VH-VL binders against q9umr5. Designs and how they scored, part 410

Target 1, 268 residues: q9umr5
Amino acid sequence: SYKPVIVVHGLFDSSYSFRHLLEYINETHPGTVVTVLDLFDGRESLRPLWEQVQGFREAVVPIMAKAPQGVHLICYSQGGLVCRALLSVMDDHNVDSFISLSSPQMGQYGDTDYLKWLFPTSMRSNLYRICYSPWGQEFSICNYWHDPHHDDLYLNASSFLALINGERDHPNATVWRKNFLRVGHLVLIGGPDDGVITPWQSSFFGFYDANETVLEMEEQLVYLRDSFGLKTLLARGAIVRCPMAGISHTAWHSNRTLYETCIEPWLS

## First folded at step 21 (VH-VL)

Design kh123 (framework fv_nofazinlimab)
Fold by ESMFold2-Fast, scan of step 21:
Structure kh123 (fold): chain C 268 residues (1-268), chain A 122 residues (1-122), chain B 112 residues (1-112)
Amino acid sequence: as target 1 above (268 residues)
Amino acid sequence: QVQLVQSGAEVKKPGSSVKVSCKASGGTFSSYAISWVRQAPGQGLEYLGYIIPIFGAANYNEKFKGRVTITADKSTSTAYMELSSLRSEDTAVYYCARVDFDEYGSYGMDVWGQGTMVTVSS
Amino acid sequence: DVVMTQSPLSLPVTLGQPASISCRSSQSLVWRDGNTHLNWFQQRPGQSPRRLIYKVSDRDSGVPDRFSGSGSGTDFTLKISRVEAEDVGVYYCMQGTHWPRTFGQGTKLEIK
């Protein structure tokens, strides 16, 4: 039989967004137990990411305990960052495939057309003033705001992403790395037509340098230093990169071709 | 340069709701946060919550989470604090105050409204 | 919640003499940026609070030099070098580092 699948949604999202994904899984892997976590839905998705990690952790523990053969994680958008932290803080996770659907793994720096009231066009260069403060860090979106022109502020003020990526030292870093490395496969999915995740290569651990030139994963200090295990995973053959053009941010979990190409092969 | 002007005093019955406004002038409304603080007669200051207008999102002190709602209207540069299920213990002066995200890292409530007295009595 | 404790709660002072108010937090107020977000407010009778000090020791614009803040970690002090009649009011410390933001009980400064 198939390993259970746990789904973690994204910003301003809920379990309802995954109805097509569930249909695809049922068609190709009938009998799979799929749990879409109904935590931090809608506006509650703005809560600090560490609070969300705690809540999702409490929900996944019993699911993992009942599945000694392992589980798969499908984590969408902001949810991919929640799953990154879950894999690091859990000493006993048994995740086989961690499937990251268009998640800003190195952070976000850019205005979006889909959430203009949240990311108005004129705010990209000034959002660092709000985000890198105690008030800003009490909202999830600021937890992964990564302004390449204020990298010193990002490193010092980020309460979440800089820590989980090993860009800032943390007492638990060695344990977090050991735990993350227990994952069977890291499946990275994203593409240039997403329209929300900026730069889109953030979904593949690429990101802007100070001149807004994208440097890919292998050029990042986090990879070169192997801060949380990316270099080790790549050496094992455990990192899968599945870019696809023509898919907008809200369509990653409802595109059949994407599912068949990038997700289905990893749902043993 | 920023000034906060609040709505006038209110007298409410127990069990009703009150909605206090805080209109900002000067500066860019979306560049700061608005905090809400109350003070019962002869007592100290108590923090209710705050909103970051650009996110359209607020955080509430758990003591009030089920009863307080903080909103903002960017078109009128006005923040609102609504408190429901009023009790006599909610009698207080309610203040709005700006949290400026400046280059000095002041992150304090440097500009305050004049206060709105809310009296809850039968 | 972080508990902020002030002492004394009542502070009678003679005009021209110095005054000192202590504030203790139940946990460190150092934020991850290395700054300590401890603020001091003055509230004159019938008026809104006015911020005097932010980040332990930085004075707001227009605040007289006679007001100074000091401290680190969990122990903080507001000093007035020479009390003037206009300084009458209640003084509050406030932490901005942790959620929810919390205030001390207040210290009432009165001229004897």
Scores: ipSAE 0.839, ipTM 0.924, lowest interface PAE 0.7, mean pLDDT 91

Design kh124 (framework fv_nofazinlimab)
Fold by ESMFold2-Fast, scan of step 21:
Structure kh124 (fold): chain C 268 residues (1-268), chain A 122 residues (1-122), chain B 112 residues (1-112)
Amino acid sequence: as target 1 above (268 residues)
Amino acid sequence: QVQLVQSGAEVKKPGSSVKVSCKASGGTFSSYAISWVRQAPGQGLEYLGYIIPIFGAANYNEKFKGRVTITADKSTSTAYMELSSLRSEDTAVYYCARVDFDEYGSYGMDVWGQGTMVTVSS
Amino acid sequence: DVVMTQSPLSLPVTLGQPASISCRSSQSLVWRDGNTYLNWFQQRPGQSPRRLIYEVSDRDSGVPDRFSGSGSGTDFTLKISRVEAEDVGVYYCMQGTHWPRTFGQGTKLEIK
């Protein structure tokens, strides 16, 4: 039998978005128990990411406890950051495959469709004023806002991403790294036509330098210092990179070719 | 220069709801947050919550969560605070106040509305 | 919640003399960015609160220089070098660092 699958949605999203993904899994791996976590839906997805991590953790614990052979995580967009934190804070997780669907793993910096919807006018260059404050950090979108022109503010103010990436020190960093390293496979999925995640390479731990030139994962200090275990995972052969062109942000969970190529092989 | 103008006084019965408005003029409405604070007669200040209009989302003090709803209409630069299941201890002046995020601004409530007296009595 | 404690609660002062108000927080108000989000407000009788000081010691535009703020961590002071008649009112400290935002209980400044 197949390991259970836990699905974590993204910003302004709900469990309904995964109906096609559930169909694909049922067709290729019949009998798989798939739980799409119905927490922090819609505007509640703007709650601070650490609050979301706590809520999702409470939901995930009994599922993992019932599956001694392990579970798989499929985490979409912002949900991929929630799953990053779950793997670090849980001393006893038994996750085999962590499948990250177009998640801003190194952060977000761009006026995308989601930001254009939220803002009456584009504010990419000015959002740092709101986000890097106590008020801004009480919203999820600011928890992973990574302005490459104000990296000092990001490092000091980010309540979530800078800590989870080991870019700023934390008393629990050593334990978080140990816990994260228990994951069987880190499957990174994303692509240039996403249109929301900016830069799209953030889904693969690449990101802008101060000149907005993208540096890939192996050029990042978090990788080079092995801050939370990326270098160790890559050396173990545990990191899978699956880029695909032609897929928009809302289509990662509903494209059959992507599912067959990037997701299906990791759902033992 | 920003000004906040609130709606007029309300008298409500226990168990009802009240909705207070706060209209902003001047500045860019999307560049700041609106906090709501109350003050019972002769007493100190108590924080209810705040909204960042550009996100369209609010955070509420747990003491009021489930009873308070803060919203904003960006087209009219107006924030609203609705408090339900009113009790006599909710009798207070309710204030809206701006949290500035501009480059030379400071974080905190620098501009306040005139206040709205809400009286809850049977 | 962070408790803000002011002292004294009643402050009678002779016109033209200095006044000092203490504010202590139950935990540090230094945020992870190194900034301290401690504000001071003045509320004159029948009026809305007015912010005097932000980030411990910075005066808002239009606030007279006789008002000054100082302190660090958990211990803060508002000083008025020469009390004027229009200074009568209640003064509140307030922290913006921690959720939820909280105020001191207030200090009533009155002319004796």
Scores: ipSAE 0.824, ipTM 0.916, lowest interface PAE 0.8, mean pLDDT 91

Design kh125 (framework fv_nofazinlimab)
Fold by ESMFold2-Fast, scan of step 21:
Structure kh125 (fold): chain C 268 residues (1-268), chain A 122 residues (1-122), chain B 112 residues (1-112)
Amino acid sequence: as target 1 above (268 residues)
Amino acid sequence: QVQLVQSGAEVKKPGSSVKVSCKASGGTFSSYAISWVRQAPGQGLEYLGYIIPIFGAANYNEKFKGRVTITADKSTSTAYMELSSLRSEDTAVYYCARVDFDEYGSYGMDVWGQGTMVTVSS
Amino acid sequence: DVVMTQSPLSLPVTLGQPASISCRSSQSLVWRDGNTYLNWFQQRPGQSPRRLIYYVSDRDSGVPDRFSGSGSGTDFTLKISRVEAEDVGVYYCMQGTHWPRTFGQGTKLEIK
């Protein structure tokens, strides 16, 4: 039988968004036990990411315990950051494939039409004033806001992303790295037509420098220092990069070609 | 320059709900947070929660979680605080106050509404 | 929750004399950015609170120089160099560093 699949949704999302993904899995891997976690749905997805990590941790422990052969994670958008932290804080996770669907792994710096009803135009240059404060850090969006023009503020203020990326020191960093490295495969998915994740290369651990030029994963200090294990994973052949053009942010979990190309091969 | 104007006094029965408004004028409504604080007669200040209108999201003090809801309407620059399952102990003046994220980094309630007296009695 | 403790709770003072109010927090108010989110408010009878001080020692616009804030970590002080009749009211310290935000009990300043 196939390993169980655990699905973690994104910002303003719920389990309902994954109905097509579940159909695809059932067609190609019949009998797979798929659990879509319906925690932190809708506006609750704005809760601090560490709070979400704790809640999702409590939900995944019994699933992992019942599957000694291992499990797969499919984590969408903001959910990919939750899964990053889960893999680091859990001393005994048995995750084989961690499939990250268009998640801002190096952070977000952009105002997009998808979020325009929440954010006014030109929000990106000014959001640092809100996000890098005690008030802003009490919301998930600010936990991974990464303004390349205020990197010192990001490094000092970020309660979540700077810590899990090893960009700021933490007492648990060595243990988090060891735990993360237990993952079998890190499958990174994203693309230029996403329209929400900015820069879209953040889904592949690329990000803006101070001039807003995108530097890829291998040029990032977190990779070069191997802060949480990316360089080690790449050397093991455990990182899979699957970029695809033509897919908007809300279509990653409902595109059949994307599923067959980037997800299906990793669901043993 | 920002001014906050709250709705008028309310008298409510135990078990009912009350919804207080806080209308902002001046400044950019979406660029700051609105906190809600209450003060029972002759008592000190107690923090209920706050909303960042640009996120459309609020955080609530655990003491009131499940009973308090804070919302904002950006089109009218108005924040609301609704408190349900009212008890006599909820009798208080309810204040809204701005948290400004400006260049000075004030990050504290620098502009307050005039207050709204909510009386809960039989 | 962070507990904010003020002393004294009642402060009778003679016009023209100095007044001092202490505020102690149950844990450090220094946030990881190095800033201390400690505020002082004045509430005159029948009025809304008015912020006097933010960041421990910075005065709000329009606040007279006779008001000053000082302190670090967990111990903070608000001083009024020469008390005037208009200073009568209740003074509150408040921390913004930790969730939930909390206030001291208040210090009632009265002219004797």
Scores: ipSAE 0.842, ipTM 0.925, lowest interface PAE 0.7, mean pLDDT 91

Design kh126 (framework fv_nofazinlimab)
Fold by ESMFold2-Fast, scan of step 21:
Formats: C-alpha cells, structure tokens, sequence
Structure kh126 (fold): chain C 268 residues (1-268), chain A 122 residues (1-122), chain B 112 residues (1-112)
C-alpha cells in the first residue's frame, strides 16, 4: 500500500491551501493517509524557523512511528526549509520522498509582490539591516533572507539557513548530514514564473553571486564541499529536478499537470 | 530626528484592558522596530515585547502569557500596546522605544516616548 | 531568561569623584555576528530612560566623555570619571542579544 504523506505549508499559509493537492492524491493513490499539519498558520508562520521545526517535529514523530515502511513529505515554500531542518535534526526519520514545492533552499533576495505586501515600497537592498540583527532573526522570513551583496552578514547572522546548508560551521553538522542522507529521494520543484521566490533557481539550490548572476547547484560551495549531502545524493541518483514554467507561487499545490509530472511519480 | 509621543494616563479596573498608543514622527516608520517596556512605581524596567511594522508582526515576553498584543498602523505611524486581564501588579509607566537598525549596528532603544501611567485600582 | 545582575544597587558618591557600576549576565552576550549587544541607560528622576552606551563601549551622541563602558562576555562596567550633580539617577544595563530582552535591577547614584 501507499506510504503516508505529511504536508507542511508555507509563509502566511494554512492547511486549507492544499485541498486540490489532497484531491489529486486521492484520485491517483486512493487510500493514502495524508496529514496536512495545521501548526504555525497565518501570522504564526513568522515565528523563528527553529521554533517551527521543534513544533513540526513533535507532530511528525507519531506519524512516522506508525509507518515503519516509511513516509513522504510534501513541503511548500517556507515549509521546505522546515523540512530540510527536520530531516537533519531527526536521527530516526524514515522519509522516503522529500518533495520540495518551490522552496527558497539557498535563500530569498527579491522584491516580489509577496514581499511588497509587507511594506509599501521595495526594500530589497535595505532589508539586510533589519534581518541581520538579533531582532530580525526572531522572525522566519529573516532566517532565510540571503542578501548576495552582504554575504558576510548573512553567514554571520543567519540563525537558520546558513547552518542547515553548512555555510557556517555547527557542532552538529556531521550528525545533521548523516540524518539528511537517509532520505530516499530529494524532489526539487520550481519555475521561472513563480513570481515570489527570488531567484527562482533557489528552489534548485542555485543562487545569486555578488553580481546577481545565478550560479546553479553544482557551482555552490555547499554542493562542492558536500556540506549536508547534496553531492552524495546526486551521485546516488536520488535528486530529482522538476522545473515547470507558467506556474505562480500560490498555484504549485493546485496545478494538476504539475502534480502528475513532478509529484505523483514519487508517492509510492 | 525621530520623536515618539504616547497617549495620556489611564485609570482602569481589575479585569479590564488598556490600549496605549505611540505615535512616531520623523524618519521612516517602517525602517525600525518599536519596543514596549514598563516600570512599576519605584521599580526597575521590564521588557514586554516589540513589533517590526514592515512585517506586521510582534514578539512577546512569555511572562505576560497571551495578555499583551502589540500592533502598528503604518498609515498613521502609530504603534499600540494592549494589555488585557489587568491586575493591580500591572500598575506602571509604559514606555515605547525605537530600535534603530541603521546607525552603525547600534540596534537598541535609542529614542523613547515620554511614558504613559496606567493605574489599576480595585 | 538571561538574568542581568547589577552591583551596587545603591551608589552614594562625592561630587567630582569617580563612580563604577558592574553588570553581570547569566549567559554570554556575544551574538553569533561577534557583536555584544550590551546597553547602558540613565534615568533621571521623573524622566524617560536615556541610552548612554551601546555595544558595550560606544557612546550615544551628546553623551559626555566622562561616561565610559567596558567589558566582555558576561562582565561589564559603566564608569563615570568625575561625577557631576546632573548624573543623579538610576542606571540600568540591558542585553539585546537574547530573547527576551532583559534589564539589570538598576543602580541608584546619589550625591553624599
């Protein structure tokens, strides 16, 4: 039978957003037990990511314990970063497919309409002043803000993303890498028309250099150093890249063609 | 030059709520955070929480266990602190203070409001 | 919560003499960026607090140079080289590094 599926939502989101995804799973894999976690909904999604990781960890433990054959994770937007950390901190996870739906895996640097909702004018070039401070790092969005023009501040100040990506040293890095490598498949999904995740290639571990030129995953130091296992996973054939054009940020979990192409094949 | 002006003194009954305002003038309201601090008569300073207006989100000291709510209205450059289920122990001067992110990494409460006396009497 | 402990709590000083206030934190105040977010505030009777020092030793604009801050990690000192009558008030240390932000209990500086 089908492995249970756990769904983790994104910034300013809730379990309600996944109603279409649940319909698709029910149609193609009838009988699948799907749990959409309703923690850190709405404004609570701005809580520090390590706090969210702890809360989601407590919720996923009993689900994983009841499924010795393994589980699948579908993690949307900011939720993909929560799931990255879960896979690293849990020394007993049994995740087969980790499906990352348009998540800023190397960080966010952009003044999309989504960020503009937070303030009346663009502040892309100045947000680093707020984010790379003790106050800013107490909010999730700053935990993965990655200003390529202030990479030194990002590396020193980031409480979350720089650590889970192995861009800054951490005492638990070796254990986190070992835990992450237990994942069966890392399925990366994203696309150029997302409109929120900037650069969109962040969903595939690509990111801006200091000149705002995008360097792909294989050119990143985190990949080259194999900091948390990307190079090892790619060598195993365990990384799946599924880019799709024409999909806006809020449509990744409600597009049937995307589901059939990028998600359905990995829900054993 | 940034200035913070708070609303006037309040006298409240136990169990009621109080909402104190803090209006900012000068500078860009969205470029800093607003902290709330209180001081009981003859006592020290106690941190309640803060808001970053551009995120529309606040963090609260757990000591107040869901009794405090901090909000901001960007159109009027005004921050608010509401404290519910008032007790006599909540009698204090309540201050708002700016956290400046722009000056040399000083990141601290450099500009303070004049304070608002809240008296809770039975 | 990080506990900030000041000593002494009461500091009677003769005009023109130096004064020293100690502040100790229960945890290191060095943030991961290498900066130490330790502040000193002065509160004169009936007035709002005024920040004197930020990041351990940097003076705010308009603060006289007779005020100096020093320290590292968990131990910090505010010094006044020559106390003047206008220095009367309560002095607080405050940490910005850890959540929640916390203050010392205050040191009341009085003229003898």
Amino acid sequence: as target 1 above (268 residues)
Amino acid sequence: QVQLVQSGAEVKKPGSSVKVSCKASGGTFSSYAISWVRQAPGQGLEYLGYIIPIFGAANYNEKFKGRVTITADKSTSTAYMELSSLRSEDTAVYYCARVDFDEYGSYGMDVWGQGTMVTVSS
Amino acid sequence: DVVMTQSPLSLPVTLGQPASISCRSSQSLVWRDGNTYLNWFQQRPGQSPRRLIYQVSDRDSGVPDRFSGSGSGTDFTLKISRVEAEDVGVYYCMQGTHWPRTFGQGTKLEIK
Scores: ipSAE 0.837, ipTM 0.922, lowest interface PAE 0.7, mean pLDDT 91

Design kh127 (framework fv_nofazinlimab)
Fold by ESMFold2-Fast, scan of step 21:
Structure kh127 (fold): chain C 268 residues (1-268), chain A 122 residues (1-122), chain B 112 residues (1-112)
Amino acid sequence: as target 1 above (268 residues)
Amino acid sequence: QVQLVQSGAEVKKPGSSVKVSCKASGGTFSSYAISWVRQAPGQGLEYLGYIIPIFGAANYNEKFKGRVTITADKSTSTAYMELSSLRSEDTAVYYCARVDFDEYGSYGMDVWGQGTMVTVSS
Amino acid sequence: DVVMTQSPLSLPVTLGQPASISCRSSQSLVWRDGNTYLNWFQQRPGQSPRRLIYKVSERDSGVPDRFSGSGSGTDFTLKISRVEAEDVGVYYCMQGTHWPRTFGQGTKLEIK
């Protein structure tokens, strides 16, 4: 039979957003047990990411324990970062496919038209002042704010992303890398028409340099140093890249063509 | 210069709720956080929570979770603190205070409102 | 929660003499950026608190130089070199490093 699937939602989201995804999985892989986690819904998604990781960890442990053949994760938007950390902190996870659905894996830097009240255009260049403070780091969105013009502040202040990317030292870094490397497949999905994730290549571990020129994954220090295992995963053939144009941020979990092309093949 | 002006004193019955306002003038409302602190008569300061208006989101001291709600209206540059299920122990002066995200990393509560006395009595 | 402990809680001082207030935290207040977010506030009778010191030793604009802060890690001190009549009030230390933010109990400074 098919391995169970665990779904983790994104910012200001809930399990309701995945009803189409559940329909697609039921059509192509009938009998799959799909659990969409109802934790940190709506405004609770702004809780610090490490708090969310702890809560989701407690929820996934019994699911993984009941599936000795392994599980798959589908993690949307901000949820992809939660899943990144989950795979690193769990020394006993049995995840086969980690499907990252338009998640800002290298961080976010940019104004969006989706949540303009959250990221007003005039604030993008100054948001670093808020985010790289103790107050800012108590909100999930600041945990992955990555201002390429203030990389020194990002490295020193980020409580989450700089640590899970191995960009700042942490006592558990070696264990986190070992745990993350147990994943069977890292499936990266994203695209230029997302409209929220900025730069969109962040979903593929690319990101801005100081001139806001995008450097792809293989040019990143975290890849070159193999800080959390990306180079090792790529070498063993475990990284899948599935970019698709024409899909807006809120449509990744409800587009049939996207599902058939990028998700369905990895749900053994 | 930034000033914070709070709503007037309130007298409430046990079990009711109170909503205190804090209107900011000067500066950019979206560039700072608003903290809420209370002080019972003759007692010390107690932190309730804060809001970052640009995110539209607040964090609450666990002691008050479920009873306190902090909101902000960017159009009027006003923050609000609502406390429900009031008890006599909630009798206090409630203060709002600004946390400025300046270039010096001061991140303290540098500008305070005048305070709002909330009395809970039957 | 981080517990902030002040001593003394009552501080009678003679006008013109120095005064010293101690503040101890139950955990280190050094944040990952290397800064220590320890603040000192003064509350005069009938008034809102006023921040005197931030980041252990930095003085706010308009605060007289007779006020100074010092300390590191978990132990902090506020000193007034020569107490003036205007200094009567309650002084609070406050940590901004950890959630939730917490205050000391307050030290009441009185002229004897």
Scores: ipSAE 0.828, ipTM 0.920, lowest interface PAE 0.8, mean pLDDT 91

